# Ledger of designs, part 12: VHH binders against RNA-binding protein 12B-A (Rbm12b1)

Target 1, 77 residues: RNA-binding protein 12B-A (Rbm12b1), of Mus musculus (Mouse) (q80yr9r283to359)
Amino acid sequence: FYVHLKNLSLNTNKRDLRNLFRDTDLTNDQIKFVYKDERRTRYAFVMFKNQKDYNTALGLHKTVLQYRPVLIDPVSR
Key: E = the ipSAE of ESMFold2; O = the ipSAE of OpenDDE; V2 = 0.75 times the mean of E and O plus 0.25 times the DockQ between their complexes.

## First folded at step 10 (VHH; framework vhh_7d4b_2)

Design s4 (from p6 with S50T Y100E; at its last look DockQ between E and O 0.17; V2 from the best seeds 0.00; counts 0 for: pae E 9.5 > 2, grease 25 > 24.2, placed apart)
Fold by ESMFold2, look of step 10:
Structure s4 (fold): chain B 77 residues (1-77), chain A 120 residues (1-120)
Amino acid sequence: as target 1 above (77 residues)
Amino acid sequence: QVQLVESGGGVVQPGRSLRLSCAASGFTFSEYDMGWYRQAPGKQRELVATISYSGGDTNYADSVKGRFTISRDNSKNTMYLQMNSLKPEDTAVYYCAKDEWISGWTFDYWGQGTQVTVSS
């Protein structure tokens, strides 16, 4: 179960994302930031181990993190 | 249905200015970072400038710092690139882009481009 995080602050770290998703069972190895030309982008992927956590995460769509609404989309196969 | 339409290109002499516009539709413009890229003949696209969703953070390629200014007007769903002190090396097709290549879950997040030619 993967979600695509968009519109992240470039200063957002994995601790910030764990706090955003604090109602889920999320660890750092489930979080992967996206890079372009060796530079961090405003995108990340997060893997959730079960559908309950995945649905919880999708419900946080547009939650403000570091002054930016985080966009959270499902990843399709 | 993301749509990006660039305009404002043309042929100008070195040292002159142009202002490019990017009209955006099909997404909530004010939620996304935007960027300008360019592609010179025979080269891959390169990043020119980026601007945050609110307009508060900008970034520039070294080759254009101090000469180009990116801006946006979220009320008009439009991004701009003010290009001053143009050089022949700035000759390229300029594209606006919505957030990195995987944003929006489509693979087509570039406009059609607008040609900028700097020569006398």
Scores: ipSAE 0.006, ipTM 0.240, lowest interface PAE 9.5, mean pLDDT 82
Fold by OpenDDE, look of step 10:
Structure s4 (fold): chain B 77 residues (1-77), chain A 120 residues (1-120)
Amino acid sequence: as target 1 above (77 residues)
Amino acid sequence: QVQLVESGGGVVQPGRSLRLSCAASGFTFSEYDMGWYRQAPGKQRELVATISYSGGDTNYADSVKGRFTISRDNSKNTMYLQMNSLKPEDTAVYYCAKDEWISGWTFDYWGQGTQVTVSS
């Protein structure tokens, strides 16, 4: 179960995301920030281990994190 | 058309301060992330700082953290770079950049640049 995070602050780290998804079972290895040309982008992918956590994550769509609403989209794989 | 005009550069001694300005026109300034880059002679252009459209989110290169501050006044269509504790290695042409929406690291427009020289 994957979600695509958009519009992240460039200062956002994995801990911040784990805090955002605090009601889920999430570890650092489940979070992948997207880089372009060695530069950190405002995008990330997060893998959830179960449907419940995945649904919880989707429900947090547009939550403001570090002054930016986090866009959370489902990923079809 | 999009236009970015930098100003405020000059020659200063180490430890001194400069404040750069970027006057933006030709687009809705308040809707775009902005940034500062710099390019020293013989080196690649490097990121200095970025600021979100609202000004609430800033990011800095490690080499300037604690010394430089990026800010913006959307009512004036102007972005600023306060540079304190300048070092010789800060010598470069500083460029104002307009970011693509949401990307954070992709810029589609640049100014002509302003020269900053730090020397004793």
Scores: ipSAE 0.056, ipTM 0.457, lowest interface PAE 3.2, mean pLDDT 89
ESMFold2 (binder alone), look of step 10: mean pLDDT 81; pTM 0.825

Design s5 (from p6 with E31S K98R Y100D W101Y I102L T106E; at its last look DockQ between E and O 0.38; V2 from the best seeds 0.00; counts 0 for: pae E 9.1 > 2)
Fold by ESMFold2, look of step 10:
Structure s5 (fold): chain B 77 residues (1-77), chain A 120 residues (1-120)
Amino acid sequence: as target 1 above (77 residues)
Amino acid sequence: QVQLVESGGGVVQPGRSLRLSCAASGFTFSSYDMGWYRQAPGKQRELVASISYSGGDTNYADSVKGRFTISRDNSKNTMYLQMNSLKPEDTAVYYCARDDYLSGWEFDYWGQGTQVTVSS
């Protein structure tokens, strides 16, 4: 199960995302930042291993992280 | 037509201050991250400062940290660069730029530039 994170601050790191999703069983290997030409974008993908954590993550849509509401969209797989 | 128009440049003595303005039109200003770049003769264009669409997330080149402040007023479609404690090394053409929303460092539109000269 994947979600697409959008509108991230370029200062956001994996620890910040683990704290955002602290009610899930998320680890760093489940987080992939999207790069273009070796530069960070404001996008990331996060893989959740079960539906419970995936639904929990979707419920955090528009939570403010570093002054930006994080957009969390489902990704089909 | 996207337009970015810089103003506020000039010739000043070292240690003085200038405030640059960037007037934006032709797009929804409050939806885009913005930045200031500068280019001195014979040098590459470098990012000076960037600011998120809401104004809450800012970033600065290490050469200007503590001296320059980027800000924006979304109600006036205007971005600013307050430049304090100016040094001769700050002499350059300053450009405002719009971020394409995909990356804070990949800007897609640029102004014509405003000259800042710091000399005795």
Scores: ipSAE 0.011, ipTM 0.192, lowest interface PAE 9.1, mean pLDDT 83
Fold by OpenDDE, look of step 10:
Structure s5 (fold): chain B 77 residues (1-77), chain A 120 residues (1-120)
Amino acid sequence: as target 1 above (77 residues)
Amino acid sequence: QVQLVESGGGVVQPGRSLRLSCAASGFTFSSYDMGWYRQAPGKQRELVASISYSGGDTNYADSVKGRFTISRDNSKNTMYLQMNSLKPEDTAVYYCARDDYLSGWEFDYWGQGTQVTVSS
């Protein structure tokens, strides 16, 4: 189960995302930031291990993180 | 039309400070993230700092963290870069850039640049 995170702060780290999804079972290796030309983008992919956590994550769509609403889209990977 | 004009560059000795300004026009400045890039002779252009549309979120290259501060005044359509403790390796042309939201990180408009030279 994958979600696509958009509109992330460029200062957002994996710990921040784990805090955002604190009601899920999430480890650092499940989070992948997207880079372009070795530059951090505002995008990330997060893999959840079960349907419950996946649904929880989708429900956090537009939660404000570091002054930016995080857009959370479902993806098929 | 979109226009970005940098100013404040110059020649300084190591350890000194400069303050760059970027005057923006031709678009709703307060709606866009902005950033500073720099390009040294023979090197690729690199990100120096970026700032969100509201000014609440900033990002810095590791090489300038603790020394440079990016800020903006949306009422003046101006972005700033306070550069303290300047080093010779900071020598470059500094460019103001407007963020492209569609790409998630790319910038779509640039100024002509302002030269910053740090030498003893």
Scores: ipSAE 0.019, ipTM 0.345, lowest interface PAE 5.2, mean pLDDT 89
ESMFold2 (binder alone), look of step 10: mean pLDDT 83; pTM 0.845

Design s6 (from p6 with E31S G35A K98A Y100T; at its last look DockQ between E and O 0.04; V2 from the best seeds 0.00; counts 0 for: pae E 11.3 > 2, grease 25.4 > 24.2, placed apart)
Fold by ESMFold2, look of step 10:
Structure s6 (fold): chain B 77 residues (1-77), chain A 120 residues (1-120)
Amino acid sequence: as target 1 above (77 residues)
Amino acid sequence: QVQLVESGGGVVQPGRSLRLSCAASGFTFSSYDMAWYRQAPGKQRELVASISYSGGDTNYADSVKGRFTISRDNSKNTMYLQMNSLKPEDTAVYYCAADTWISGWTFDYWGQGTQVTVSS
Protein backbone atom coordinates (compact mmCIF):
# COMPACT_ATOMS: atom_id res chain seq x y z
CA PHE B 1 0.00 0.00 0.00
CA TYR B 2 1.74 3.20 -1.20
CA VAL B 3 1.00 6.91 -0.96
CA HIS B 4 2.61 9.82 -2.74
CA LEU B 5 3.40 12.82 -0.54
CA LYS B 6 3.62 16.20 -2.25
CA ASN B 7 4.28 19.80 -1.27
CA LEU B 8 6.67 18.85 1.55
CA SER B 9 8.96 21.42 3.05
CA LEU B 10 12.55 20.75 1.97
CA ASN B 11 13.36 20.66 5.71
CA THR B 12 10.94 17.79 6.41
CA ASN B 13 12.69 14.66 7.65
CA LYS B 14 11.58 11.09 8.36
CA ARG B 15 10.91 11.85 12.03
CA ASP B 16 8.52 14.61 10.96
CA LEU B 17 6.66 12.15 8.72
CA ARG B 18 6.51 9.50 11.43
CA ASN B 19 4.97 12.12 13.73
CA LEU B 20 2.48 13.14 11.04
CA PHE B 21 1.48 9.48 10.67
CA ARG B 22 1.72 8.72 14.40
CA ASP B 23 -1.55 6.76 14.36
CA THR B 24 0.02 4.23 11.98
CA ASP B 25 2.78 1.65 12.38
CA LEU B 26 5.45 3.44 10.33
CA THR B 27 9.23 3.02 10.39
CA ASN B 28 11.97 4.87 8.53
CA ASP B 29 12.55 2.12 5.96
CA GLN B 30 8.97 2.65 4.69
CA ILE B 31 9.76 6.28 3.73
CA LYS B 32 11.62 7.32 0.56
CA PHE B 33 12.24 10.93 -0.37
CA VAL B 34 12.34 11.72 -4.07
CA TYR B 35 15.45 13.35 -5.53
CA LYS B 36 16.01 15.15 -8.83
CA ASP B 37 19.59 15.75 -10.00
CA GLU B 38 20.73 14.63 -6.52
CA ARG B 39 18.67 17.35 -4.83
CA ARG B 40 15.71 16.83 -2.53
CA THR B 41 12.31 17.50 -4.06
CA ARG B 42 9.04 18.19 -2.26
CA TYR B 43 7.94 14.60 -2.92
CA ALA B 44 8.14 11.32 -1.05
CA PHE B 45 6.69 7.84 -1.18
CA VAL B 46 5.47 6.01 1.93
CA MET B 47 4.62 2.32 2.08
CA PHE B 48 2.02 1.15 4.59
CA LYS B 49 1.80 -2.49 5.63
CA ASN B 50 -2.00 -2.69 5.76
CA GLN B 51 -5.12 -1.00 4.45
CA LYS B 52 -6.08 0.45 7.83
CA ASP B 53 -2.87 2.52 8.05
CA TYR B 54 -3.06 3.41 4.36
CA ASN B 55 -6.61 4.76 4.80
CA THR B 56 -5.53 6.62 7.95
CA ALA B 57 -2.72 8.27 6.00
CA LEU B 58 -4.99 9.29 3.12
CA GLY B 59 -7.28 10.97 5.65
CA LEU B 60 -4.46 13.35 6.61
CA HIS B 61 -4.44 14.93 3.15
CA LYS B 62 -3.76 18.71 3.37
CA THR B 63 -2.59 18.55 7.00
CA VAL B 64 -0.16 21.43 7.55
CA LEU B 65 3.42 20.34 8.17
CA GLN B 66 6.06 23.06 8.54
CA TYR B 67 3.68 25.71 7.17
CA ARG B 68 2.73 23.75 4.06
CA PRO B 69 -0.32 21.55 3.48
CA VAL B 70 1.00 18.07 2.72
CA LEU B 71 -0.78 16.44 -0.21
CA ILE B 72 -1.31 12.70 0.13
CA ASP B 73 -2.44 10.62 -2.81
CA PRO B 74 -2.79 6.90 -3.54
CA VAL B 75 -0.22 5.25 -5.77
CA SER B 76 -1.03 2.47 -8.19
CA ARG B 77 1.47 -0.28 -8.90
CA GLN A 1 -6.68 2.55 -10.51
CA VAL A 2 -5.46 5.85 -11.97
CA GLN A 3 -6.92 6.67 -15.36
CA LEU A 4 -6.47 9.72 -17.59
CA VAL A 5 -8.53 9.86 -20.79
CA GLU A 6 -7.99 12.54 -23.41
CA SER A 7 -10.64 13.64 -25.86
CA GLY A 8 -11.37 16.42 -28.34
CA GLY A 9 -8.66 15.75 -30.91
CA GLY A 10 -9.26 15.84 -34.62
CA VAL A 11 -8.26 17.18 -38.03
CA VAL A 12 -8.63 20.92 -38.52
CA GLN A 13 -7.51 23.60 -40.93
CA PRO A 14 -4.77 26.06 -39.94
CA GLY A 15 -6.07 29.00 -37.93
CA ARG A 16 -8.92 27.02 -36.38
CA SER A 17 -9.47 26.03 -32.77
CA LEU A 18 -9.83 22.81 -30.80
CA ARG A 19 -10.56 22.18 -27.13
CA LEU A 20 -9.01 19.10 -25.54
CA SER A 21 -10.35 17.51 -22.36
CA CYS A 22 -8.65 15.15 -19.92
CA ALA A 23 -10.99 13.16 -17.67
CA ALA A 24 -9.34 11.82 -14.54
CA SER A 25 -10.30 9.03 -12.15
CA GLY A 26 -8.75 6.79 -9.52
CA PHE A 27 -6.94 9.54 -7.60
CA THR A 28 -7.59 12.83 -5.82
CA PHE A 29 -7.49 15.07 -8.91
CA SER A 30 -7.41 18.32 -6.91
CA SER A 31 -4.11 17.23 -5.32
CA TYR A 32 -2.15 16.87 -8.57
CA ASP A 33 -0.39 19.37 -10.75
CA MET A 34 -1.38 18.58 -14.31
CA ALA A 35 0.14 19.10 -17.73
CA TRP A 36 -0.39 18.67 -21.43
CA TYR A 37 2.44 17.18 -23.45
CA ARG A 38 2.64 16.52 -27.16
CA GLN A 39 4.68 14.26 -29.38
CA ALA A 40 5.05 14.61 -33.13
CA PRO A 41 6.32 11.61 -35.13
CA GLY A 42 10.06 11.16 -34.70
CA LYS A 43 10.30 13.82 -32.01
CA GLN A 44 10.65 13.76 -28.24
CA ARG A 45 7.59 14.38 -26.12
CA GLU A 46 7.52 18.03 -25.11
CA LEU A 47 5.71 20.04 -22.45
CA VAL A 48 2.92 22.24 -23.85
CA ALA A 49 1.34 23.67 -20.71
CA SER A 50 1.11 23.00 -17.00
CA ILE A 51 -1.29 23.98 -14.25
CA SER A 52 -0.97 23.75 -10.50
CA TYR A 53 -3.25 21.54 -8.40
CA SER A 54 -5.43 24.54 -7.41
CA GLY A 55 -5.41 26.12 -10.87
CA GLY A 56 -3.64 29.22 -9.56
CA ASP A 57 -0.39 28.86 -11.50
CA THR A 58 -0.01 28.14 -15.19
CA ASN A 59 2.96 27.84 -17.49
CA TYR A 60 3.27 27.54 -21.26
CA ALA A 61 5.86 26.55 -23.81
CA ASP A 62 7.01 29.59 -25.78
CA SER A 63 5.69 28.07 -29.02
CA VAL A 64 2.09 28.14 -27.73
CA LYS A 65 1.98 31.25 -25.53
CA GLY A 66 -0.91 33.51 -26.42
CA ARG A 67 -2.62 30.77 -28.47
CA PHE A 68 -3.25 27.99 -25.94
CA THR A 69 -4.96 28.17 -22.55
CA ILE A 70 -4.80 25.43 -19.92
CA SER A 71 -7.53 25.19 -17.30
CA ARG A 72 -9.01 22.73 -14.85
CA ASP A 73 -12.31 22.09 -13.12
CA ASN A 74 -11.59 20.19 -9.93
CA SER A 75 -15.32 19.60 -9.35
CA LYS A 76 -15.46 17.63 -12.61
CA ASN A 77 -12.01 16.00 -12.32
CA THR A 78 -11.19 17.44 -15.73
CA MET A 79 -8.37 19.44 -17.27
CA TYR A 80 -8.74 21.34 -20.54
CA LEU A 81 -6.55 22.77 -23.28
CA GLN A 82 -8.06 25.47 -25.48
CA MET A 83 -5.98 25.59 -28.66
CA ASN A 84 -6.51 28.65 -30.84
CA SER A 85 -4.81 29.75 -34.05
CA LEU A 86 -3.61 26.24 -34.77
CA LYS A 87 -0.60 25.75 -37.04
CA PRO A 88 0.71 22.70 -38.90
CA GLU A 89 3.56 22.65 -36.35
CA ASP A 90 0.99 21.85 -33.63
CA THR A 91 0.27 18.46 -35.26
CA ALA A 92 0.98 15.80 -32.64
CA VAL A 93 -0.48 13.30 -30.23
CA TYR A 94 -1.47 15.27 -27.13
CA TYR A 95 -1.18 13.60 -23.73
CA CYS A 96 -2.47 14.67 -20.37
CA ALA A 97 -0.28 13.89 -17.42
CA ALA A 98 -0.29 14.17 -13.64
CA ASP A 99 2.81 15.02 -11.58
CA THR A 100 4.94 14.42 -14.63
CA TRP A 101 8.49 15.54 -14.76
CA ILE A 102 10.17 14.98 -18.11
CA SER A 103 12.67 12.77 -16.22
CA GLY A 104 11.85 9.56 -14.34
CA TRP A 105 12.04 11.21 -10.89
CA THR A 106 8.28 11.23 -10.22
CA PHE A 107 5.45 8.79 -10.29
CA ASP A 108 4.06 9.44 -13.78
CA TYR A 109 0.40 9.11 -14.70
CA TRP A 110 -0.22 9.44 -18.44
CA GLY A 111 -3.20 9.20 -20.73
CA GLN A 112 -3.24 7.26 -23.99
CA GLY A 113 -3.24 10.42 -26.10
CA THR A 114 -5.49 12.17 -28.60
CA GLN A 115 -4.38 13.02 -32.15
CA VAL A 116 -4.45 16.62 -33.30
CA THR A 117 -3.76 17.18 -37.01
CA VAL A 118 -3.54 20.63 -38.54
CA SER A 119 -3.43 20.37 -42.29
CA SER A 120 -4.29 22.44 -45.24
Scores: ipSAE 0.005, ipTM 0.186, lowest interface PAE 11.3, mean pLDDT 82
Fold by OpenDDE, look of step 10:
Structure s6 (fold): chain B 77 residues (1-77), chain A 120 residues (1-120)
Amino acid sequence: as target 1 above (77 residues)
Amino acid sequence: QVQLVESGGGVVQPGRSLRLSCAASGFTFSSYDMAWYRQAPGKQRELVASISYSGGDTNYADSVKGRFTISRDNSKNTMYLQMNSLKPEDTAVYYCAADTWISGWTFDYWGQGTQVTVSS
């Protein structure tokens, strides 16, 4: 189960995302930031291990994190 | 015409301070995230600091945390980089960049760069 995170602050780290998804079972290796030409983008992918956590994550769509609403889209990967 | 013009660079001794400015024109400055990059001779361009469009969110490279401060004045269409406690390894050409989360992948605009040299 994968979600696509968009509009992330460039200051956001994996710990911040784990805090955002605190009601899920999430470890650092389940989070992948997207880079382009060695530049960290405002995108990330997060893999959840079960349907419940996946649904929880989707429900957090547009939660403000570090002054930006986090866009959370479902993906099929 | 979009333009980013850096200024404030120069030659300083270690431990001294410089303040860079980036004057922006030709686009809606207050709608863009801004950043400072730098490139030392023989090295790749690297992010130094970034600041959100509103100024409320900042990010720094580990090598400059606690020493550099990025800020902006949207009423003046200008971004700043206060560089304190400068080190020889800070020697580089410093570039101003403008971006929006809409594009998301790369910065839309770049300045010509300003040279910063830290040496005894």
Scores: ipSAE 0.015, ipTM 0.280, lowest interface PAE 7.9, mean pLDDT 87
ESMFold2 (binder alone), look of step 10: mean pLDDT 83; pTM 0.843

## First folded at step 12 (VHH; framework vhh_7d4b_2)

Design t1 (from s2 with T50E S100T Y109S; at its last look DockQ between E and O 0.69; V2 from the best seeds 0.00; counts 0 for: pae E 8.8 > 2)
Fold by OpenDDE, look of step 12:
Structure t1 (fold): chain B 77 residues (1-77), chain A 120 residues (1-120)
Amino acid sequence: as target 1 above (77 residues)
Amino acid sequence: QVQLVESGGGVVQPGRSLRLSCAASGFTFSSYDMSWYRQAPGKQRELVAEISYSGGDTNYADSVKGRFTISRDNSKNTMYLQMNSLKPEDTAVYYCAKDTEISGWTFDSWGQGTQVTVSS
């Protein structure tokens, strides 16, 4: 189960995302930031281990993190 | 081209310490999260420690927590792994890894690795 995170602050780290998804079972190896042209982007992918956590994550769409609403889109594998 | 060169490995007795270094070149080091991995004989490669691009966030495997410390000096394009209280179970080839865009859910760049052997 994958989600695509968009509109992240460039200062967002994996700890911040784990805090955002604190009601899920999430570890750092399940989070991947997207880089482009040798720079951190505002995008990341998160892999959840079960349907419940995946649904919980989708429900947090547009939650404000570091002054930016985080856009959370489902990703089909 | 991205280049990662590990050093500092060796043979030590249990309880001793080692300090690994990873010299990075060919990319903007300060822009990327970095990691240390290790692979023991007959086992899969496993994550040891992670550090954010700025060094402000770190994470460790449970098996090394409290014993290993990951750090970086962006002015020197170098990442370190301080390994204290080494155990035989820590014997492995240690690899430096550069974070990147998702490609098969893996890092795209690895060093050649440095051998760490803990034996009495």
Scores: ipSAE 0.102, ipTM 0.533, lowest interface PAE 3.1, mean pLDDT 89
Fold by ESMFold2, look of step 12:
Structure t1 (fold): chain B 77 residues (1-77), chain A 120 residues (1-120)
Amino acid sequence: as target 1 above (77 residues)
Amino acid sequence: QVQLVESGGGVVQPGRSLRLSCAASGFTFSSYDMSWYRQAPGKQRELVAEISYSGGDTNYADSVKGRFTISRDNSKNTMYLQMNSLKPEDTAVYYCAKDTEISGWTFDSWGQGTQVTVSS
């Protein structure tokens, strides 16, 4: 179970995402930032171990993080 | 070509200290989060510590909190692990790791590892 995070601040770190998803069992190994030319983009992928956490994460779509609404889309795998 | 070289391992008595280093090259070190993992014989590789790209955020496994300190010097492209109050259960090969890029999602970039042995 993967979600695609979009519209992230370039200053967002894995701790910020753990706090956003604090109702799930999320560790840093489950979070991967997307890079282009060795520079952070506004995208990341997060893997959830079960459907409950995955559904919880999707419900946070458009939650504001660092003054930007985080877009959270499902990714099939 | 990404290259990670761990050093500083050795054999020490319980209660002693070691400092591990990870020399990085072939990528923009200051752009990536870094971590230390360890693997004891017959066990799964486990996360020990991690540090954000700027050094501003750290996280530790419960088993090492208060004893180990991760740090980085982006001007030297080097990450460190200060290991104090070592215990026999800390015996393992220690690996530094660069965060995985999206195109290689299933593969991590790791070094060759450095052996730490804590025994009487």
Scores: ipSAE 0.006, ipTM 0.360, lowest interface PAE 8.8, mean pLDDT 83
ESMFold2 (binder alone), look of step 12: mean pLDDT 82; pTM 0.832

Design t2 (from s2 with T50Y D99E Y109S; at its last look DockQ between E and O 0.22; V2 from the best seeds 0.00; counts 0 for: pae E 13.3 > 2, placed apart)
Fold by ESMFold2, look of step 12:
Structure t2 (fold): chain B 77 residues (1-77), chain A 120 residues (1-120)
Amino acid sequence: as target 1 above (77 residues)
Amino acid sequence: QVQLVESGGGVVQPGRSLRLSCAASGFTFSSYDMSWYRQAPGKQRELVAYISYSGGDTNYADSVKGRFTISRDNSKNTMYLQMNSLKPEDTAVYYCAKESEISGWTFDSWGQGTQVTVSS
């Protein structure tokens, strides 16, 4: 179960994401930031092991993290 | 390669409206999230508005909420920013940005900018 995180602050790290998703069983290896040309993008992918955590994560859509609402979408294409 | 061309800027009185356009080419526009940023003289560049690839999700800086509306027409490869109730504080160069490349930091992720000046 994968979600696509969008609109992340470039200062957001994996610890920030674990705190955001603190009600799920999430570890650093389940989080992958997207990079291009040595630069972080505002995108990341997060894998959840079960439907419950996946649904919990989707429910946090538009939660503000570092002055930006995090957009959390199901993976498509 | 990626080309983003902003237009629609100008000089207007406070309280008036402008509509900015961003014409996109060189990539599959409908697959990518887009944003508007602005930079006033002597200030750092700041996010103004964001729109998801489908247009289903939007977000705005607090300073523009309720006054600005971002939209897109994927059939025309164009993003828009409707700016209502303009204030002198909105004076800046406005840039569109493609969010799937390094967000807001590489030359190819930004347009050339369009100047908006709000002055009485």
Scores: ipSAE 0.000, ipTM 0.146, lowest interface PAE 13.3, mean pLDDT 81
Fold by OpenDDE, look of step 12:
Structure t2 (fold): chain B 77 residues (1-77), chain A 120 residues (1-120)
Amino acid sequence: as target 1 above (77 residues)
Amino acid sequence: QVQLVESGGGVVQPGRSLRLSCAASGFTFSSYDMSWYRQAPGKQRELVAYISYSGGDTNYADSVKGRFTISRDNSKNTMYLQMNSLKPEDTAVYYCAKESEISGWTFDSWGQGTQVTVSS
């Protein structure tokens, strides 16, 4: 179960994302920031281990994190 | 050379309004998030309001929510801060800031600032 995070602050770290998804079982290895030319982008992928956490994550769409609403899209993989 | 020029500050009584402007040049204004900061005497500079590059997203410090409105006109390379219901605690130098080239969370390229004084 994957989600695509968009519009992240460029300083957002994995701990910040774990805090955002605090009601899920999420570890650092489940989070992958997207890089372009070795630069952090505003995108990340997060893999959840179960449907419940996945749904919880989707429900947090547009939550403001570091002054930016985080866009959370489902990903088919 | 990035340039930010604030204007619109002044001395007002509590409850009054001011509208600040920030004229931007030297960069593609519409491509960058912008913000207003303020620094009161003896205090640290603090973020007041944030606006995304497109103007679609805004956020405010708790202390100004409901009173201040940040906006921008990308066709004029100008950002605004409408300040209503001003309080003495709003007294500060207000600075326009551009998002960093390396971080969307940090802001830099400060202008000279414009003084806002709220006093009865």
Scores: ipSAE 0.012, ipTM 0.272, lowest interface PAE 9.2, mean pLDDT 90
ESMFold2 (binder alone), look of step 12: mean pLDDT 83; pTM 0.836

Design t3 (from s2 with T28K T50D T106E; at its last fold request DockQ between E and O 0.66; V2 from the best seeds 0.00; counts 0 for: pae E 3.9 > 2)
Fold by ESMFold2, look of step 12:
Structure t3 (fold): chain B 77 residues (1-77), chain A 120 residues (1-120)
Amino acid sequence: as target 1 above (77 residues)
Amino acid sequence: QVQLVESGGGVVQPGRSLRLSCAASGFKFSSYDMSWYRQAPGKQRELVADISYSGGDTNYADSVKGRFTISRDNSKNTMYLQMNSLKPEDTAVYYCAKDSEISGWEFDYWGQGTQVTVSS
């Protein structure tokens, strides 16, 4: 179960995402940032190990993180 | 071609220290989060520590917190793992890994590994 995170601050790190998803069982190896021309973009992918955590994460769509609403979309992978 | 080369492993007594290095080439090192993993014989590879691209955020497995310190020097394209108070259970091959977008979450940018053995 994958979600696509959009509109992230370029300052966002994996600790910030673990705090956002604190009600899930999330570790850093489940988080991958997207790059273009070897520079961070405002996108990331997160893999959840179960449907409960995946549904919890989708419910946080548009939560503000570092002054930006995080867009959280489902992805089948 | 992305290359990651680990060094600094060896055989040490319990309680001693080792410092591992990861030399990186073939990519813009300062753009990417980096990680250390380890794999003991007969066990699955596990995340030991990771560090953000700038060095401003670090994370550790519970088993190594307070004993291991991850760091990086972006001017030298290197990442380090300072391993203090080593225990026999730290015995493993240690790998550095480049964080990136990976389909299926397999890690295809690993070094060859460096052996750490902690034994009397």
Scores: ipSAE 0.259, ipTM 0.671, lowest interface PAE 3.4, mean pLDDT 86
Fold by OpenDDE, fold request of step 19:
Structure t3 (fold): chain B 77 residues (1-77), chain A 120 residues (1-120)
Amino acid sequence: as target 1 above (77 residues)
Amino acid sequence: QVQLVESGGGVVQPGRSLRLSCAASGFKFSSYDMSWYRQAPGKQRELVADISYSGGDTNYADSVKGRFTISRDNSKNTMYLQMNSLKPEDTAVYYCAKDSEISGWEFDYWGQGTQVTVSS
């Protein structure tokens, strides 16, 4: 179960994302930031281990993190 | 090309310490989160610790919390793992990992690993 995070602050770290998804079972190896030309982008991918956590994550769509609404889209691998 | 070279492994008795190093080259080290993984015989590779690009955020597996410390020196393109109070169950090949530049879900980049053996 994968989600695509968009519109992240460039200062967002994995701890911030774990806090955002605090009601899920999430560890840092389940989070991957997207890089381009050796720079962090505003995108990340998160893999959830079960359907419940995945649904919880989707429900947090447009939650504001570091002054930016986080866009959360479902992804099919 | 991306290159990660681990060093500092060896054979030690329980309770002793080791310090692992990962020398990075071929990419802008200071831009990337980094991680230590380990793989014991017959087991899956597991995350040991990770550190953000700036070093401001660290995380540890429950099994090593309080004993291991991850750090980095971006001016030297090097990441470290201080391992204290080592236990036999810490025996494994330890790998340095770099976050990948991905479009979708992909694996990180890995070094060749360094062997850590803890035995009486």
Scores: ipSAE 0.555, ipTM 0.816, lowest interface PAE 0.9, mean pLDDT 92
ESMFold2 (binder alone), look of step 12: mean pLDDT 82; pTM 0.828
OpenDDE, look of step 12: ipSAE 0.496; ipTM 0.797
ESMFold2, look of step 14: ipSAE 0.230; ipTM 0.656
ESMFold2 (binder alone), look of step 14: mean pLDDT 82; pTM 0.830
OpenDDE, look of step 14: ipSAE 0.543; ipTM 0.817
ESMFold2, fold request of step 19: ipSAE 0.191, 0.213, 0.186; ipTM 0.621, 0.642, 0.617
ESMFold2 (binder alone), fold request of step 19: mean pLDDT 82, 82, 82; pTM 0.829, 0.826, 0.829
OpenDDE, fold request of step 19: ipSAE 0.549, 0.550; ipTM 0.814, 0.815

Design t4 (from s2 with T50E S103P T106S; at its last look DockQ between E and O 0.44; V2 from the best seeds 0.00; counts 0 for: pae E 8.0 > 2)
Fold by ESMFold2, look of step 12:
Structure t4 (fold): chain B 77 residues (1-77), chain A 120 residues (1-120)
Amino acid sequence: as target 1 above (77 residues)
Amino acid sequence: QVQLVESGGGVVQPGRSLRLSCAASGFTFSSYDMSWYRQAPGKQRELVAEISYSGGDTNYADSVKGRFTISRDNSKNTMYLQMNSLKPEDTAVYYCAKDSEIPGWSFDYWGQGTQVTVSS
């Protein structure tokens, strides 16, 4: 179960995302920032191991993180 | 190919200091966030510290906050971990890690690790 995170601050780190998803069991290897031309973008992918955590994460759509609402969309592939 | 080489580990008494280095090659070092992880005997690998690509933002595990300092020198393609006031519970193999472009939890890039042992 993957979600696509959008509109992240460029300074967002994996600890910030673990805190955002603190009601799930999330480790850094489940979080991958997206790069373009070897520079960070405002996108990341997060893999959840079960549907409960995945649904919890989707429910946080538009939660403000570092002054920006995080967009959280499901990913099929 | 991404290559990360940790150094600076050793055996020290409690209260002493060590400085770890991570020499990086095979990628644009200054573009990526970097991290230190550690794995103690019988424990899962855990995050110790993280540093943003520019060095402008750092984060620490609660257990090391105030004692450890992560830094980087992008001109030398090197990340550091200054470990002060070392305790026996800091005993572990320490790994540097590059933030990955590869999706999935099994595709992170890690160095070979350097052993830190804090004992009397």
Scores: ipSAE 0.013, ipTM 0.305, lowest interface PAE 8.0, mean pLDDT 84
Fold by OpenDDE, look of step 12:
Structure t4 (fold): chain B 77 residues (1-77), chain A 120 residues (1-120)
Amino acid sequence: as target 1 above (77 residues)
Amino acid sequence: QVQLVESGGGVVQPGRSLRLSCAASGFTFSSYDMSWYRQAPGKQRELVAEISYSGGDTNYADSVKGRFTISRDNSKNTMYLQMNSLKPEDTAVYYCAKDSEIPGWSFDYWGQGTQVTVSS
């Protein structure tokens, strides 16, 4: 189960995202930031291990993180 | 081309300390999370420590927590691993690893490794 995170602050780290999804079982290796031309982007992918956590994550759509609403989209993979 | 070169390994007695270094080149070092892995003889490679691109976030394996410290100097394109209170169980080849951009993968590049041997 994958979600696509958009509109992240460039200062956001994996701990910040784990805090955002604190009601899920999430480890650092399940989080991948997206880079372009070796530069960190405002995008990331997060893999959840079960449907419940995946649904929880989708429910956090537009939660404000570091002054930016995080857009959370489902990914079919 | 991405290049990671580890150094600082050696043979030490239990309770001693070592400091590993990883010199990075071929990519924008300050943009990527980095990690240290290790592989002991007959065992699988395991994560030792992680550090965020800025150095503001770190994570450690339970077996090394409180003893090892991961850090980085982005101005020198170098990552470090301070290993204190070393144990025989820490004997392994230690690898510097660049965080992968691909979901589901831990890293996409790593070095040739540096040998750490802890023995009385």
Scores: ipSAE 0.021, ipTM 0.441, lowest interface PAE 3.7, mean pLDDT 90
ESMFold2 (binder alone), look of step 12: mean pLDDT 82; pTM 0.827

